# Designs tried in a protein design chat: VHH binders against F-box protein At4g00755. Part 26

Target 1, 377 residues: F-box protein At4g00755, of Arabidopsis thaliana (Mouse-ear cress) (q8lg03)
Amino acid sequence: MDFVNNLDTDTSLSILSCLDDPSDIVRASAVSRSWRQFVVKYSLSKNLCLKLFHQLSNVDHIIETSNDRNGESSEAGSSSLMDTRLLEKEHRAFALLARGCMSSPIESCIADAIRASSTDNYPVESILNTLEKRDRIGRTPSYWSSTGQHKTTVPESLLYKLIGDLCLITEVSIHPFQAYFQRGHPIYSSHYVRFRLGHEKDNSPHYNNSQDKKGEPGKSSIESNYVWTYTSQEFSMAQENRLQSFQLPEPVLCIGGYLLVEFLGRVQTQEMDGQYYICVSHVKVEGRSLAKSFRVENVDDNGKFGLKVLSYNDPKKMEEMDAEAGQDMDAEAGQSQLRNLEQLLNLLHRHPLDVVDYVWPDESDDEYAESEDEAEP
Key: E = the ipSAE of ESMFold2; O = the ipSAE of OpenDDE; V2 = 0.75 times the mean of E and O plus 0.25 times the DockQ between their complexes.

## First folded at step 12 (VHH)

Design U3 (framework vhh_7mjh_2; at its last look DockQ between E and O 0.11; V2 from the best seeds 0.00; counts 0 for: pae O 13.3 > 2, placed apart)
Fold by OpenDDE, look of step 12:
Structure U3 (fold): chain B 377 residues (1-377), chain A 119 residues (1-119)
Amino acid sequence: as target 1 above (377 residues)
Amino acid sequence: EVQLVESGGGLVQPGGSLRLSCAASGFTVSRYYMSWVRQAPGKGLEWIGRIYSGGSTSYNPSLKSLVTISRDNSKNTLYLQMNSLRAEDTATYYCARDWYGEKSAFDIWGQGTTVTVSS
């Protein structure tokens, strides 16, 4: 039954507004020309996206690349034609966003580690180690460590850059580090963890924070340079040497591509000094990246921004194309090798004398010596 | 000696493009966070963007569409590609090393290279 054509506008809007899946709005727009016109005219794709992802309320305008402008003849059409074109543009962009949020592969969304609120032994115990899945590389422990504190209430934080300006984050995983080289093998976890998602401030004068009062560890500097648009609840973290997964109550669209992991309540003291530490071997962030489809531009002081559409291609197809093209670029292997080299270089700078010849096992010389079974005569 | 040396500045017409270079000595650029900063005549410093040790980048949102930061590890050099230059982009451009492990500050600066955008 074509209710769009047979019902009044308000009733039709009421019916279509009951759709809570963005993909259903896209499907509705594909039913007929009249349905599409209705969906476009009333911005149903946008409205549903805004309802699901309140961060999109800061979208000021949509920007399309020049290649998609083939239809915008510069003719000063009537104000009504301009409005229709804008509504069409919005529909295309938000329909793509909706599709991306639903269909983009779930992947690791961390691009890089930016900063820790503190680090005990830099660079050996750097936040960079949390990008490694393993708690050890060869014989060397791989973890981040906070500085020691006498008070359990002093929080710590780890700041990460995400792989895109728009990422739909679903889960964060944290692996507390167990110091297997210390007596009693203590696990330096926190009681709770909390997550923040947001963007960097436009005019973040990293150089003008002369007012970082000497005494308060890195909270003030991180809060000063970033705008957090989402803050999770506090999750309880177990004092266990395992990757612990924290599911967000709902998928959260990160605008700007930054994640802060906050560690609340210190649990474990170090025997040598009686101070509380937090140590983490690995952090993982899972979600859907829209980096191939969207870019954030022109974030103003109010947090308003332009949403640039990079391509209307199916994000999934783009990933398949990149996967086919990227079979040649061992880029992950190169980054892992570079990280390993950096860690090695950091180790070499500490102990100039012990040139442990890390014989990289040349994986090449598995020459399967085909034992020619000498056939006995 | 630890040093940064910017180059590639000059006179460019509006709408032109320019690539700045920052050669590092005494340290390995790929092991550090590196930023580009500019200062227009009579204005304060403006942060342009950063490249992280992992190779990811962050940009000033106002400049993000116009700039690209990259590095060549083999040359130990940082780059700033700028496109569609305007008169307002006239400034001295600096590269700086970020110190994220202990401080949210730039610990090393280049001498700067001047870019003038004029018809």
Scores: ipSAE 0.000, ipTM 0.222, lowest interface PAE 13.3, mean pLDDT 80
Fold by ESMFold2, look of step 12:
Structure U3 (fold): chain B 377 residues (1-377), chain A 119 residues (1-119)
Amino acid sequence: as target 1 above (377 residues)
Amino acid sequence: EVQLVESGGGLVQPGGSLRLSCAASGFTVSRYYMSWVRQAPGKGLEWIGRIYSGGSTSYNPSLKSLVTISRDNSKNTLYLQMNSLRAEDTATYYCARDWYGEKSAFDIWGQGTTVTVSS
């Protein structure tokens, strides 16, 4: 039974806005043509993505490849038809993005090691060694080392490029290095670690049009070359020779594909020179990559960017979505969605429009005020 | 001995395309960062771009839309694809083994290959 046909628009919006799981939005849009029309017309997929990942408010426009066209004419040119095409385009893109964020496999997300803030004994002890799981290859140690410092407060950082412009990051793991070949087998961990996610600036100073000498690029700091849209809390790091995993409090959508790992507070001196070092044998980043589906087009000075859809062609997922929206919808899935929606409707009938006003009052003392639409203090 | 040998230079018409090669011996290119650099006659060096160990690339923003760096690990060879060439792209093109961020940026250079863009 199609409950949406029996409800006014505001009540239907209230019910559908309670669907916080992207899978439920996809299921609702497959229930009937009228449910899909509401999801598209009121941008429910886009709004869900914005609630989950505030960085997506910086999406300025959706770019589609010509291969994804269905061959529909653009000859109409009417204002109403253009509005419908824009809403359909946004729905397709954000529905795909939401599904990718929830159902893409968890995988290692580092594509490249880019730069360390300092490196002792280059290239032997470079950031490239942190991509290797083992702390030695044969008898050769495998680790990155900072240069030495006399002060414990001098931080260090490691910069990585991720496997795509859009990655949902869930966890960073770090294996500090124990110098098994030094007296006392010291561990060169830091007291704390912090993570930043972001993108490279368009006018990054590390790109130099001219150099004075062969091999001497312009000097720049990592902070001047990147914009960090997310910075984690400081995590306490144990002085232990093991892979230590740091779960982010919530998954973070990295737009632009760069991760900075900051090491804060030096702990261990080297006996020979009395200076503090930080050494790391492995860094791993886990998350869900959307690189096969999306690319970020040039981030502007205001942080706005184009979201380019490379492919809607996940044949299994696209085939499933088309079948559910078409005439041959899966009856078992449809009945489950109807039962879930019936339960929500029964709840709303006990609390008619008050449920919507009660949950999202304009003048609430609620501590959770995430958007203008959701709450005022 | 460690060597880098560029090839593929020559005369090309404006608007044309050219692919340069850099064959490496004595080391594995995919274990290092590698760069392309050019020097126009009477001018200083200009960094074109870099390829990282895992295959990611970074480019001089002024050249980003015109160039592509790639690598064939089975041939231990680095490539520079240049498109929409103009007279100002006339230069000697070098590949270099790259150290990004600290003391010296490049430790090994090739002899260069000359590209001339002229009608």
Scores: ipSAE 0.418, ipTM 0.770, lowest interface PAE 2.8, mean pLDDT 76
ESMFold2 (binder alone), look of step 12: mean pLDDT 84; pTM 0.844

Design V1 (framework vhh_7mjh_2; at its last look DockQ between E and O 0.25; V2 from the best seeds 0.00; counts 0 for: pae E 6.5 > 2)
Fold by ESMFold2, look of step 12:
Structure V1 (fold): chain B 377 residues (1-377), chain A 119 residues (1-119)
Amino acid sequence: as target 1 above (377 residues)
Amino acid sequence: EVQLVESGGGLVQPGGSLRLSCAASGFTFSTYAMSWVRQAPGKGLEWIGTIRSSGSTNYNPSLKSLVTISRDNSKNTLYLQMNSLRAEDTATYYCARVEYSGRYYFDYWGQGTTVTVSS
């Protein structure tokens, strides 16, 4: 029975507002034209999405590639007809968003590593090593290392680009590095980790006019170029050689596609120099990407943006197709990166002397010697 | 066979000085960086400093005013000069050879020599 037609508006709204699942709003809109008109007229899909993800309050307009072109070229009828078209556009976009947030596959959401706050032995121990579960690159273990510090309170951070402008992030996992070749097989974790999600500042003079110097630490550069709309609690890390998973208390919708991982409280010194280090072999971020359905455009000074709908196709189908293509592209990108790094390492190992002067970590390294890892305990 | 043998430890009064030696054999000493490390009773290992084959040195900042590391490549010998010694400097002192496998580490250690700072 069509209870919307039989009840006053406030009673119908109260009943429909009891629906907690965004998909139930979509189902209600399919019951009849009256129910669909009611859901659209009162923006129930939009309002539920805003209840679940407050960041969506910064959407100030919806952009549709095909429908906007056709709608913009048509002569406007009345103001009432224009309002109806706007509400229907919003309903379609937010209904799609709700489906994506509830039903898109869980996947790894890191696209690229951008910068570390510091990097020891650059480029060999750079943030790029954290992207893959690879144990070694040639004869060298695969991990990122901070530079050393004598104080335990100096933090470190890793900055990543996510696979899309809209990602619903649920979990971050971090694998600290164990230096199995060092006496005592130390593990270079931190006491705590914290996560920030956000977006890049548009037209930043520092970012747009500065040359990017990877490996040079720049806490001020990160603060000046990014806006963090979410900051997690501090999570305790164990000094253990395993992938450690940190579930966010609630899923977080990241608008703009950047993740900062902060490491707080240094734990382990290196015997060689007595300094504290943080070393990480892998970082993984899991969530639901909406990148194939949406883009974020024109972020302004107040954080307002346009939500562009790329396709109303099923988000699960789009994610599966692009994930398979992305796996091929990610595999090619990873293989190309590995080849480039191996060429650099081979060049660094090419030397006329059969014995090499070792430089400890606070000086520039000009030469290296290799040892086979056969007597590893 | 790589061997590192420390000597020169003993009893010293607070404020005194002591010079430790480390005799190296079984490898080309002049081409390796070398380090001193100590362990006080009931405590963990503490890095003192490292000297490169070139003779350049780096020290634990908390010990820099206390120590000087030198080497004599013609004698395959590493030295640690310690001045203004305190009771907290009582420890077993080790020399160690520096090696590289993705990071630098110590692959060979001496047996250690004891230093006791007391009245």
Scores: ipSAE 0.037, ipTM 0.521, lowest interface PAE 6.5, mean pLDDT 76
Fold by OpenDDE, look of step 12:
Structure V1 (fold): chain B 377 residues (1-377), chain A 119 residues (1-119)
Amino acid sequence: as target 1 above (377 residues)
Amino acid sequence: EVQLVESGGGLVQPGGSLRLSCAASGFTFSTYAMSWVRQAPGKGLEWIGTIRSSGSTNYNPSLKSLVTISRDNSKNTLYLQMNSLRAEDTATYYCARVEYSGRYYFDYWGQGTTVTVSS
């Protein structure tokens, strides 16, 4: 029954507005030309995306790459034609966004570790260690450690960059570190954890990626340079040596691609100094990346931004193509090796003197003492 | 098997001196940094100092004037010389192997030797 053609506009809108799945709007737009026109005319894809992801309310405009401009003849068409073109552009972009949010694979969304609120023994106990899944590399412990505090109420935080400007985050996992090399094997967890998602402030001097050594504890409040558009509830963290998963109440669309992990309430004292520490061996963020489809441009002081469409290709197909192309580039293995090398180098640089000179055993020249066979007389 | 065995503990009068020894076995002693740690009755562990494989030493600032750590690699033995002992120095003293250059990373511990400073 083609209710779009048979019902009044308000009734049709009421019916289609009951769709809570963006994929259903996309499907509706594929039913017929009239249905598509209706979906486009009333911006149903946009409206549903805005309803599901409030952060998209800050989309000021949509930017398409020039290659997709094949149809925009520059002719000053009537105001009505321009409006229709804009609505079509919006529909395409938000339909792609909706599809990406629903169909993009669930993957790890951390691109990099940016900064810790504090670090006890930098660089050995750096936030960079939290990118490693293992709590040890060979015989060397791998973890981030806060500075010690006498008060349990002093919070700590870890700042991460996500793999895309748009990421739909579903879950964060944290592995509290157990100091297996300390008496009693204490676990340096927090009572609670909280998550914030957001973007960098525009006026923040682009920390030229060059000089701030990745992982250095910032003196400046991490909060000062970022706008947090989402703040989770406080999750209880167990004092257990395991990866603990914290599912967000709903998928959250991160605009700008930053995650802050906050640790609240210190639990464990270090015996040697009586101070409370927080230590983490691994952080994992799971969600869907839209990095292949979208970029965020020109975030203003009000948090308004341009949504740039990079490609209208199916994100899943693009990932499959990259996976097929990337079977040759062990780039993740290379980055992991580089990180391991950097960690090793950092370890080596800290104690240049305890470089056990692997005295390569001098190949003692086995001087084959030619036993002069004493010729018996 | 890695073994660390402390010795030389006992009763000493205030103002006295004592030298503790730690005999190491089961590993290449000369290649490891070694530490002394103590625990007073009812108190937590206190780091005393570390001697690196190179022989360089690092001490707890609070104890630096009172202690000297040395090693004899030929004997696989670590030493702690303590001078001007006070009642507050009463503790069990532990030898520990440092696995990593971290101040508090010890992979093996001795059973400890008890020092009692009393008149």
Scores: ipSAE 0.020, ipTM 0.495, lowest interface PAE 4.9, mean pLDDT 81
ESMFold2 (binder alone), look of step 12: mean pLDDT 90; pTM 0.909

Design V2 (from V1 with T31D S56D S101E; framework vhh_7mjh_2; at its last look DockQ between E and O 0.39; V2 from the best seeds 0.00; counts 0 for: pae E 10.5 > 2)
Fold by OpenDDE, look of step 12:
Structure V2 (fold): chain B 377 residues (1-377), chain A 119 residues (1-119)
Amino acid sequence: as target 1 above (377 residues)
Amino acid sequence: EVQLVESGGGLVQPGGSLRLSCAASGFTFSDYAMSWVRQAPGKGLEWIGTIRSSGDTNYNPSLKSLVTISRDNSKNTLYLQMNSLRAEDTATYYCARVEYEGRYYFDYWGQGTTVTVSS
């Protein structure tokens, strides 16, 4: 039943406003020309995106790249035509955003480790180690460690850059480090973890991330240079040597592409000094990246920003094209090699005499032994 | 071979003082942090304190007022001075070498020396 044409506008709006899935709005816009015009005229894609992701309320304007300017002849069309073009642009952008939020593959969303609130033995116990999935590289432990504290209440934090300015984050995973070489094999976990998502403050000098030594413990409170638009609840962390997954109550759209992991309540003391430490072997962030489709431009002091559309191509197709193109550029291999080189350098700084034959992990042995749970008959 | 040998334990009266020694051999003593640990009868190990290679000390807060750790690198010897001893201080006292393999740990221990605080 074509209710858009047969019902009054208010009733039609009421019906279409009940759609909570962005994909349904996109589908609605594809039903007919009249349905599309209705969806565009009433900004239904935008409104639904704003309802789902309140952070998008700070979108000041949409920027399209010149190549997608099919024929906007600069003719001073009537105010009405300009309004229609703006609404069409909004619809295209928010429909793409909605599609990306729903259809982009779930992937690891960490691009880089930026800073730890503290580091005990830098660079050996750097936040960079948390990018490694393994708690050991050969015989060498791989983890970040906080400085020691006498008080359990002193928090710690790890700051990460995400792979895109827009990322829909669903889950954060943390692997507390177990010191297997210490008596009793203590696990240096925290009682709780909390997550913040946000962006850098505009007035923060663009620290050309090139000069700040990656992983150096910040002297300034990490909190001072960032605006946190989301703060999770506190999650209980188990004192267990495993990757622990913390699912966010709802998918959160991160604008600006920064994640802060906060560790609350120290649990484990080190025997040599009786101080409490937090040690983490790995951090994983899972979600959907919109980095191929969108960029955030100029976040002002009020948190308003420009949403730049990079491409209206299907994010899935772009990923498939990059996967086909990226079979040649082992960028992950290059980053892994750089990390391995840094770890090697760190090892050389520890024991100048022991040329440990660093056996480069052959990339091949990521045979995930699927433990065949033999279902006993 | 790395060896740590504690000495100076014995019977002491309540309120008394005692100085324990740990003789180190088989390694460059000056390059390592050293710790004292004790174990009372039927209890777990209790860390007393650590002295770094620099001479900087860290103590168990519960024992800080009662103990002093020092070292003589020329003699390869670690010391534990204990004052105002109580019955609760009755334990076997161990010296341990601190090593770093990621986090710090005790890689070598002495055989221990027993301190008995009794009237």
Scores: ipSAE 0.512, ipTM 0.828, lowest interface PAE 1.1, mean pLDDT 84
Fold by ESMFold2, look of step 12:
Structure V2 (fold): chain B 377 residues (1-377), chain A 119 residues (1-119)
Amino acid sequence: as target 1 above (377 residues)
Amino acid sequence: EVQLVESGGGLVQPGGSLRLSCAASGFTFSDYAMSWVRQAPGKGLEWIGTIRSSGDTNYNPSLKSLVTISRDNSKNTLYLQMNSLRAEDTATYYCARVEYEGRYYFDYWGQGTTVTVSS
């Protein structure tokens, strides 16, 4: 009889660490009050998110503006109560993050075109034109052009701001420009394209940030002002007048909200001057935006930042789910918990016996403050 | 109404020289930049150089030592002087009028004159 009650926390933690899908951790926290408390106590949502997205290791604190007024002021409080409040806050934030990464719709993630490494005939052929899907508006061409180069090895880049500070990026699409008004209808693509995701350096107040105009050629190197936390492989571009889509090998969490598109290897010369150009009619970035839920604050030069929760889908829903779990700890709640567990196991494709021993706590008196589950006899 | 007519092509010995002409009509020649472009058999178009109405020239770096572009605005004529010709310079040579609409391009072309370097 006591063999089931003798499962230690290390064995339970090892069993739960087999859950690799963030949504499954969130669903597991809804199975029972005791399982939710276990997920919170051992930071399983946070740890899974960190395993999947190493960029999150730079989160040093969670900010909840309505709930947070006590968080910094509570340093003098009981350490045990502060720890449980901190763990609950982290669970809410990382569970919301996991839900956003799995359930938010795929959408276009570009908010603004910031600058290009060079621009021919500014402003007519600026990066701003790449936000337009069409390669012409009326009879006026719509594209960005680099300046000309005699060497094929001079790269070019386009810098974009994403719609949020946290976006899970899945795909970048590039439409090279075909000069339909030139003899031969040349296509000014590059041999390769590469993508970088990252953030702006040091946000301390200074005039450089406020003096740049959108789309205007920048005087400073992009490398001087940005930190890239992800760099893709080089993707081959075709010399074809179509939107070319480049799926990232795995979805990438962009923290700080900037995308750099690098064009490598010039292909096509212009007849008039014999120089190589790169011209692009459209850039599209697709992913899952967490902009409604999160903001990144105070990214420092080490990449550390505060993760500010702007809104839960419904903070009352998350609190109501906690209250329902506590209120449903009757005999009927026990049967509902087992049925939900079987549904979860079907989803996770795991053997029920290994999980059932954990989810039905026999000895919940010493680690949990739950009054209903504490009365084992 | 715009017409560009190249002339002066033909057979020439290796190491020889040749001057091509392009007669322009139907537009104010002195208002336009003009270019020479060539196409070798089985190859794409190769830009040779451009001369502005001012007389300023810009050349393909690979051909700069071999060619000289000039113009005579009083005769509405564009010229290409080629020296030290080689078999690889065998091509059809076109003159073209330069226009700008968001980007420079050639809006009118001549029929071309063929240069063959052999023997």
Scores: ipSAE 0.000, ipTM 0.381, lowest interface PAE 10.5, mean pLDDT 74
ESMFold2 (binder alone), look of step 12: mean pLDDT 86; pTM 0.861

